# VHH binders against DNA-(apurinic or apyrimidinic site) endonuclease (APE1L): the designs that were tried, part 17

Target 1, 364 residues: DNA-(apurinic or apyrimidinic site) endonuclease (APE1L), of Arabidopsis thaliana (Mouse-ear cress) (q5xf07)
Amino acid sequence: MKRFFKPIEKENSPAAKKPCLSPEKRDGDGDGVEEEKNQNEPSKFMTWNANSFLLRVKNDWSQFSKFVSDFDPDVIAIQEVRMPAAGGKGKPKNHEELSDDTKVLREEKQILTRALSSPPFGNYGVWWSLADSKYAGTALLVKKCFKPRKVYFNLDKLASKHEPDGRVILAEFETFRLLNTYSPNNGWKDEENAFQRRRKWDKRIVEFLNKTSDKPLIWCGDLNVSHEEIDVSHPEFFATAKLNGYVPPNKEDCGQPGFTPSERGRFGATIKEGRLVDAYRYLHKEQEMESGFSWSGNPIGKYRGKRMRIDYFLVSEQLKDRIVSCKMHGRGIELEGFHGSDHCPVTLELSKPSSEMEQNQVSN
Short names: E, the ipSAE of ESMFold2; O, the ipSAE of OpenDDE; V2, 0.75 times the mean of E and O plus 0.25 times the DockQ between their complexes.

## First folded at step 5 (VHH; framework vhh_7d4b_2)

Design b1 (from s2 with R98K; at its last look DockQ between E and O 0.04; V2 from the best seeds 0.00; counts 0 for: pae E 15.2 > 2, grease 26.9 > 24.2, placed apart)
Fold by OpenDDE, look of step 5:
Structure b1 (fold): chain B 364 residues (1-364), chain A 121 residues (1-121)
Amino acid sequence: as target 1 above (364 residues)
Amino acid sequence: QVQLVESGGGVVQPGRSLRLSCAASGFTFSSYYMGWYRQAPGKQRELVASIDYSGGSTDYADSVKGRFTISRDNSKNTMYLQMNSLKPEDTAVYYCAKEGYDYRWGSYDYWGQGTQVTVSS
């Protein structure tokens, strides 16, 4: 018995087109758009002297990648990249591009490019400031969502000029500037004009700070100076350090490069003149012997157990109240957390700008 | 020009001894810390022994401590590495290293060409 279920004709009741009341464009006051713009700037930073970025990619990349994934920095400042700028023999150098001028360099570039294209690094834009040879150099990685307005590769903010040895990357964001530097080491006698080079560098930094006071600054990197005795593990050792058979002609230049009275004095003056706050020391008033140093000597030999704080986050005084954390991620004398470098990563976290803090920065 | 020339490498059986030499020239030998590095296949180069200017102070990696002895003769511009109780894991190219002006990790201004040490049964 084939029960013919008659399809009940669903009466298409004409659903009355409720007139889409065009939402009146409330002229929302322009104040809401400014708040949203300030929410999209970097707030988590990392600086790290890699002591050859290629070596880290080859030998230590998994551990470093995990660290970056865990911390999830918005900006990564790298020093001592030690990759040559593009441009073959007799050709002008492009200091913003890795060399591929030889078969070996091409392969090395591919290794780096592959590593930086893979998670977690694939979400970052990369800027290079390179030397002519496998020496010094810096890199800046910024999450693509936080693209800088401008990037310069010198302290003079000249687009066409590159700092010698690739020691500078300056990124300009909406509300602040980020300066990544690899300061020249003061050196010993065997380094030609090393003291003068460093003095000249310090002077240029001061000049830069004076010219750029219009916007808050985050200055990070390997600055190759320990400011105070608390910033070294063995003050007496570093103060009396010498090259055998050589005595500097000036007493102020005696001691370990990075800890001479002259370097320390200039650094202190620079911080004061620039109205900068040492973010780490701001939060950490006491010496931390296990984790208070960004550089550690070789576990064997003269510098066994010797450690220095020479990697910094310096922030404009206006940003001091936003400092949430500043940490050195290396510990001990066995270079734990150094990821194959003699430097450990240093991180800075800033709080989000409060609407109230923005008003006070405009009024001063 | 700075020159470091290693010698004394070879193939030895486990438990045997070997003495490496490094002849230095082109710099004031007694003005620099010296060291021995080694690099095994597929591994990073590692400092195994260090010696101060006079030879009065020495330091060693834990892996070689008690077995290796670094020494120097400044009158001959020569550094030595006495390697006793050799193990298969000591197989590497050994490099003579001159400390540079830089205090940073691995910042030596000159390295020798290296000498192969192979410890095998």
Scores: ipSAE 0.190, ipTM 0.650, lowest interface PAE 2.4, mean pLDDT 88
Fold by ESMFold2, look of step 5:
Structure b1 (fold): chain B 364 residues (1-364), chain A 121 residues (1-121)
Amino acid sequence: as target 1 above (364 residues)
Amino acid sequence: QVQLVESGGGVVQPGRSLRLSCAASGFTFSSYYMGWYRQAPGKQRELVASIDYSGGSTDYADSVKGRFTISRDNSKNTMYLQMNSLKPEDTAVYYCAKEGYDYRWGSYDYWGQGTQVTVSS
């Protein structure tokens, strides 16, 4: 048998190692020429804030399922699951499992489970990171043939504690890490320490980046910040936005959550400190007014036509030359391509490392 | 256009009940959180109750907890507020509100015209 470049997965039985064998990827290969996928790691990624994953499954699933079938991602990162964690009625909380503590929650869990058992999702393993209520939460879907070596649910792997709002899933593969986050929104006021909470989150991200620089990172998700003026449709509108006329006491905290000077400055510093590349902006130097935003305001009301880029793929500089595409799949101001959410899917494609790496030395 | 139409207000004696309704149109009702706000003369508008898209999670101001019940019927695009044991302090204009696209930022950006509730001896 000819050996392919597949990872040797270490099972929980320490005496046994089995290489991953991948004879064929899909039924369509008989008609066309495809590059042989000898890789043991994913190269096609999607991130999507579903703005209630349950609602998308109930109301918009056919549309989203078709998108997933067409793009065929190896990894799907979901934010805003908004389903509670298991562990009611005298049992310990389990942030990795959907609650079925009530009849309604059991029915909702069944709806989600059935959807994810159906094509095209049956090929994916699923990890949940959930809060105690219908709030926040994330999910990571990874094609079963690319199973990660370890998965963590906090930015500090040594702390061993689960992030309580379910905002973090960190998947470790052999040659890179994938981080899926749902950053907390800054809020309009510093009530309940909202501004301080966002600053602490941003600081924890920088600490993580400093401690994990030994391996390339792909960091994706709803990061709840637009970096620069090019990343919003209406810079003056967002810079001067107020909640019912309220003005924060510090000028650096004024404006739309996600577009305050303080958030933007910290984000820029984070990218620099982590030596990260903003994959979309790396490929797209000019503003794309029709398709350059991942979040859209309501088509009716004061936010009509007001859009922001707040969903990202940030990748380690070492991966820069492998970036093939990074796209936001929403268009216009009427939520086309948003599949019922106020965020559209964002995708990243990296070049095929095994065949391209083997061919690299014959180029010129 | 988003349209929210409140009804069911009126004048009642203390201790009585009223039921408010909010008929919604112009959006996918079952996709959004909804809320009831009120504004008494000379006071700021305050959130009275909120309800998630399915009706499975509700929240109430402390001043009405145990007396008011928010509910929704997604098949009729209608939200309700059952107000029991009314007190003079409940006198206000009550507004139906729809969550904006930025609901996780605590925003309710669409409002009805309001319905007057007056609790008077």
Scores: ipSAE 0.000, ipTM 0.177, lowest interface PAE 15.2, mean pLDDT 81
ESMFold2 (binder alone), look of step 5: mean pLDDT 83; pTM 0.840

Design b2 (from s41 with K104R; at its last look DockQ between E and O 0.01; V2 from the best seeds 0.00; counts 0 for: pae E 15.0 > 2, placed apart)
Fold by OpenDDE, look of step 5:
Structure b2 (fold): chain B 364 residues (1-364), chain A 122 residues (1-122)
Amino acid sequence: as target 1 above (364 residues)
Amino acid sequence: QVQLVESGGGVVQPGRSLRLSCAASGFTFSSYYMGWYRQAPGKQRELVASIDYSGGSTDYADSVKGRFTISRDNSKNTMYLQMNSLKPEDTAVYYCAREGYDYRWGSPFDYWGQGTQVTVSS
């Protein structure tokens, strides 16, 4: 005889409606403290070479989405998108728009669009810089609350010009610029014009840095160069790497593309001339063998376990004191944290500008 | 000692052609990218053309595209600049330059010739 204890309905005593005393309009002379709308700017950044963005959406999207949700970047820079620009045969290409010129491309565009419209990506604006084919290309995602003042797709800051292969997106904010680049690979042979292409690229970067010194820069992306020996897992291997049957005529062009003396020298000079700080190396003075590399070789073959740091955040020296963290999120030789790519995400976090630093820039 | 010696400059009328030569010595010529620069009076030095190790790849300033041709003969350690359809705006001192490997100083070119004067006038 289980006695059903009737719960006693506690009589909800009528909460006395306290009369909303109409606040008297004190005609206070509102000294309009112009709330200096400290326009909140991005402070959390991510760069990632996706090695085909569509493949990542198809095969690895859940893990990547979780990573983005957990880190919650204000800006996401993507390299090696490998989607073609819009524009059918005989028509001008629109390098800012995904192609839908064929049935297959329309379907692929829909897949990407759907993925980027879903959480956590739905609150981001998306900019594309695309090649004419499924090659190279970059994307920039910025939270809608941090809308850039201007976006360019070339190093010359020309609205009508697009960088070949979609290798550049430049976003201008109030206090800084963000440059997303996918640097061309130097290649093994000069015969393929790859050496010249890379030299020309490096020159253009230096020219850009010299012209844009008026505002702090955050430069990120796959730069396809490891700067120092500490930036590769096996310096001797990479220094002596060669293509069978080919020896470059100059010793400075010998070795693994991305680790030749010439590439390293140009990169070092670029950083110095641009007064840039390598954010990761600034915080990490020692080699980290498990997590110190952004690229990992194929798990099968001669590159198994071979790793390079080739994805960067470079910041103007003026921003160095704001660097809170810079991390590579890939680990080990089994591509853990790479989300299906041969590159892992790299993140940068900056502190908020101290009120004192804003006063000193206005006085000089 | 690295040496670059330009020749072939002169005074020509508009629409005419000149061929510049640069004789290289003191280094393995075939192991370096090379280029031509020019400097007009009161203007900054500008790149005119560049060429890879073998001559298989070339690059040009937009102002000279279709009119100028850079080439090299590695067997003779000589680089050339064929200049066709010359204009008064092409008047400058033309310099031969070697692309070096030490980019510490911001210039990709580490050695220059003395230059040769090209004057295009009616």
Scores: ipSAE 0.000, ipTM 0.239, lowest interface PAE 13.9, mean pLDDT 86
Fold by ESMFold2, look of step 5:
Structure b2 (fold): chain B 364 residues (1-364), chain A 122 residues (1-122)
Amino acid sequence: as target 1 above (364 residues)
Amino acid sequence: QVQLVESGGGVVQPGRSLRLSCAASGFTFSSYYMGWYRQAPGKQRELVASIDYSGGSTDYADSVKGRFTISRDNSKNTMYLQMNSLKPEDTAVYYCAREGYDYRWGSPFDYWGQGTQVTVSS
């Protein structure tokens, strides 16, 4: 089988976007050291809005690479890839492939491909869901030894469909689903129907949660909302924020995008209806000013020191007793741990399922 | 890659005028709010003026209102700052800046140029 003939394969040799080589017991391996393998589903997750993945690769990659090597995540969810999809101009659009339509885009694609072929990333399969321009977009990296049963790029679970702007990757594993989203920003004004776009997105998320309640969910990403006052560093600043003095007609839409009463109320309702647990807040009941935020205002300007938690791991209640840790890896107001982005990585660790824990206890 | 190149700075006597230009490349210029920032010696960088996508909405620091005018020409990917009645207090490095990728956060900026020096003296 030729490489890169088909982006997703479930039973073929390892390659980019191919299933991982599964850890499994082998009867006939006569070629060397053999050790019994325990098959596990992913239990260590990372989400990161890279606020251009290309720029991070070009300018900040050694920092991020070291972090990934140290944490050793099973799954990496990326938002704000900001690379255009392949196709157009007489070719079918392919939202799963980076564009190489120009010499510049071809070189940029090569830069990303080389980086993801280098340690520690060579052990990961990569899925892209890309926009038509250098805007939005998501990626999902999964260790090759963990094989999702199916990957969708939309909330309707339709083959070959991508959400607009590449905002969704949904990976289905044997016992749970992982949803990576880059939620649309609410915006400051209802220009181009921005507030209604966000409301429509939030409604579609609720519909998805209702349709997929048959299996536990891990929903992560940049959700572009801080739930409660504890989730921002300066509640009064964000609640009264305005762009150039503009005041939206409805008071429920006033304030910082991501901290308006309307967004916060809808988010709370979504969590309740989906029976989800906010993993970070479940473990951390009090505000942590040093490390309790995932987004930081630029150190230059009026947003210096202004921080928000807008990147989440939301997990089904069925998983709450398995939450071992959920951490935001940025610290302070000088962008330590942000690796060049205005968002820091957020991680989730789950304990093994009880059957896996029993299996491990017997073998120890 | 995103590039912002300022020009038009220099040394000028108080009461005179200067016009700064910012040539933008590497992104869809008409999709971004733009701003002029400045940093005087020993001070933090501050917003001087900002302008929306079309030029229909502008904002100014109190210290420059009525003297400075921000504008943009989306067909030429260029933003301008007309600075009239310059004062010694306007001496600073002036930076062209692109606010966050979309207008979602109102972030002061995510990219800026090397800056152009404006010196009002003599």
Scores: ipSAE 0.000, ipTM 0.218, lowest interface PAE 15.0, mean pLDDT 82
ESMFold2 (binder alone), look of step 5: mean pLDDT 82; pTM 0.833

Design b3 (from s2 with Y33A D52S Y53G; at its last look DockQ between E and O 0.01; V2 from the best seeds 0.00; counts 0 for: pae E 10.8 > 2, placed apart)
Fold by OpenDDE, look of step 5:
Structure b3 (fold): chain B 364 residues (1-364), chain A 121 residues (1-121)
Amino acid sequence: as target 1 above (364 residues)
Amino acid sequence: QVQLVESGGGVVQPGRSLRLSCAASGFTFSSYAMGWYRQAPGKQRELVASISGSGGSTDYADSVKGRFTISRDNSKNTMYLQMNSLKPEDTAVYYCAREGYDYRWGSYDYWGQGTQVTVSS
């Protein structure tokens, strides 16, 4: 009859509530309030071409959600949302709102809304820039604690204007601007005015950069251009790529869209004129064949294993010293880390502003 | 470490030829486009010629087109600039450069120390 000695529950003595000493209001001088304000801006960024945001929510959301949870970005820039703007037949379009004009669209909106309301996304504000149809479009997610001062949906900073196809979201914070763009693809043929459209777009970007030099810029998104040969897996393949039965009239327009000499030249000029730094290339001077590309071709066919870096973080030169990391999170030819897209997420991390760097920006 | 070393510069009379070489090390040479720049006294650095990683594509400044030829031997990690029909206006320090964005220089990220080319009577 083994007497099970009941262990005497030691009465845990009530931990004395240390009185919360009310922090004395030190009348700290006005300089402390400026430091606290600068501490509350986004410093972790992600850009991702989703190649249909709805498809990602339906098919790849768990993996993507885990990625977002692990990285914990302050801002998420999405391209190729492929959702139509609100506004039924004969009504004005609202390019900031998902359509619910049909039963199907209403259901799709509900799916997206539910996904974005769930962790980890529930802590983000969401802005939409949408096309009239299931085409292009962008979204910006910003943690609610980092509310932008202003948000625009065009390069002209006009509140009432929307960029065609929903290709632009511009967020203004206290110390910097964040531009999310989905640049138009140059296309193969001039008959579709694709070359002209892209040239016009590039010109508008340059104009925007020249007008917005008053505040540092973080420009991210799918820019549909690989700048240098190092930015593609197969330079000769892309340089000599052709559409059957079509020869561009100009040599500078020959090659794969996104890698023509003209596109590359314009992009380089844009970066130079805007005094921008390619954050990834700034940190990564050598080609990374496994993880150095943000786009990967279809695993089946002529583009198998063909890869391009076309998703960027470009930052103003004055921010270059704050670049901590810039990474492409896809690898290999089997779309590992692409979360169901043909693009992988690209991330940027900036250090906190040092007190010394703030003094030098005020003096120049 | 990436290194670019120019050679072959010198003093020549107008109408003569020079061949510049750029020896590259510290990276996969064939994976990068390369270029030649030049800088004359009191002038900005300017692109002279560029060549793709494979060597299949070349481009030239208008001022040197038809006179200069850029080439590369990827087996030797070396780029060349054949300069024919040299003119006094070609007098400059010539720089070898690797294609890649640098915030200081734009489309090229690594540079050699340069080699002096002087064309004088």
Scores: ipSAE 0.072, ipTM 0.540, lowest interface PAE 3.5, mean pLDDT 87
Fold by ESMFold2, look of step 5:
Structure b3 (fold): chain B 364 residues (1-364), chain A 121 residues (1-121)
Amino acid sequence: as target 1 above (364 residues)
Amino acid sequence: QVQLVESGGGVVQPGRSLRLSCAASGFTFSSYAMGWYRQAPGKQRELVASISGSGGSTDYADSVKGRFTISRDNSKNTMYLQMNSLKPEDTAVYYCAREGYDYRWGSYDYWGQGTQVTVSS
């Protein structure tokens, strides 16, 4: 009768492996000693370009659900949701809600909401940042016990307008900020101003990073750039890549989108100006050919086995000593750990803050 | 109402040939790249061959190069896989698939029901 997309269901973990602490919990020994009053905050993070989130829910959800149950992340950042925002037909757009304007969209919304209401996802609050069409878009899932103080959907927190294409979610917690972005792809040609669109995005990111803030940043997502040659599987292939023989007029724009000299240079400058640490590369100085990449090329044609690291956790330098692990969970060229996407999940684990680190960051 | 229907599978002896067909409907066939995948028992699904919308570009898995030929007839909305010199390791369910919106792998948005090919002596 109808075409069916049925994910394979695997054993589902009904609860988090370790409970989070409630804001109302208290230490057992607080008599005459002033203890630092704080709430537990997220320390385990995941970012994943799902390419498309709906398609993953329909076809690959049991795989991803098991991974989430096993890792037990406090925060899940999703890119390429590819669902349109609510609104239209005389209603204002609401980029924070899924559209149900047609029968098809209503059914798709129901598929997503049912999946996210089921274990392990029922323990997460969800924020959407959506485009006007089935394009781009991001989501942020945060365990309910860690609810952020504020969530913004633009790089300028005072802006009244939502970020175009739903590329930004910025969550502010008590002691840090988390930024989930889906950077626009540079493209192969400057048609429709693609190169300029990417340059403007990169500039806006630098401007955001240069604003004064009392809180360190964790910036994650699909940043659509590989920083250095160690971040791609085949540097010569990517550096000389062309779309149907086309050669951009400027040498700095030549090569694979995400690996052009111009993009790489701007990314390096962004990291320096933002005083950021690339958590994966900080822990892993040597190339890991089996598991060192977050994106895998189309297995049809010349991109079979060609891989790039374009998904990151970039953290403020003051968080450097708290980095416990940063892993890309895909491996090999048989796409183990990709859960049906062309990107694999990337995770970050931070240690708990020390009292000395918290004092230095907060008081003086 | 996108629909992909495979046919032409069966049981054959090693060294023989089969031709698989994939009849497509509900979309502009010539605008989409198409592929053949296969899945043997206990193995993951693998790409066998692919063909661009125009038919001008093809690619093949190493295990089938020189033996299999992918083609399409855009006037009949049909893709084909000619399988020559079949070997027991070619035994699998074969699926046709349409390329998804963003042309990347993992974005194939429509699949056929599959047709069984069994090669045994």
Scores: ipSAE 0.005, ipTM 0.239, lowest interface PAE 10.8, mean pLDDT 82
ESMFold2 (binder alone), look of step 5: mean pLDDT 85; pTM 0.861

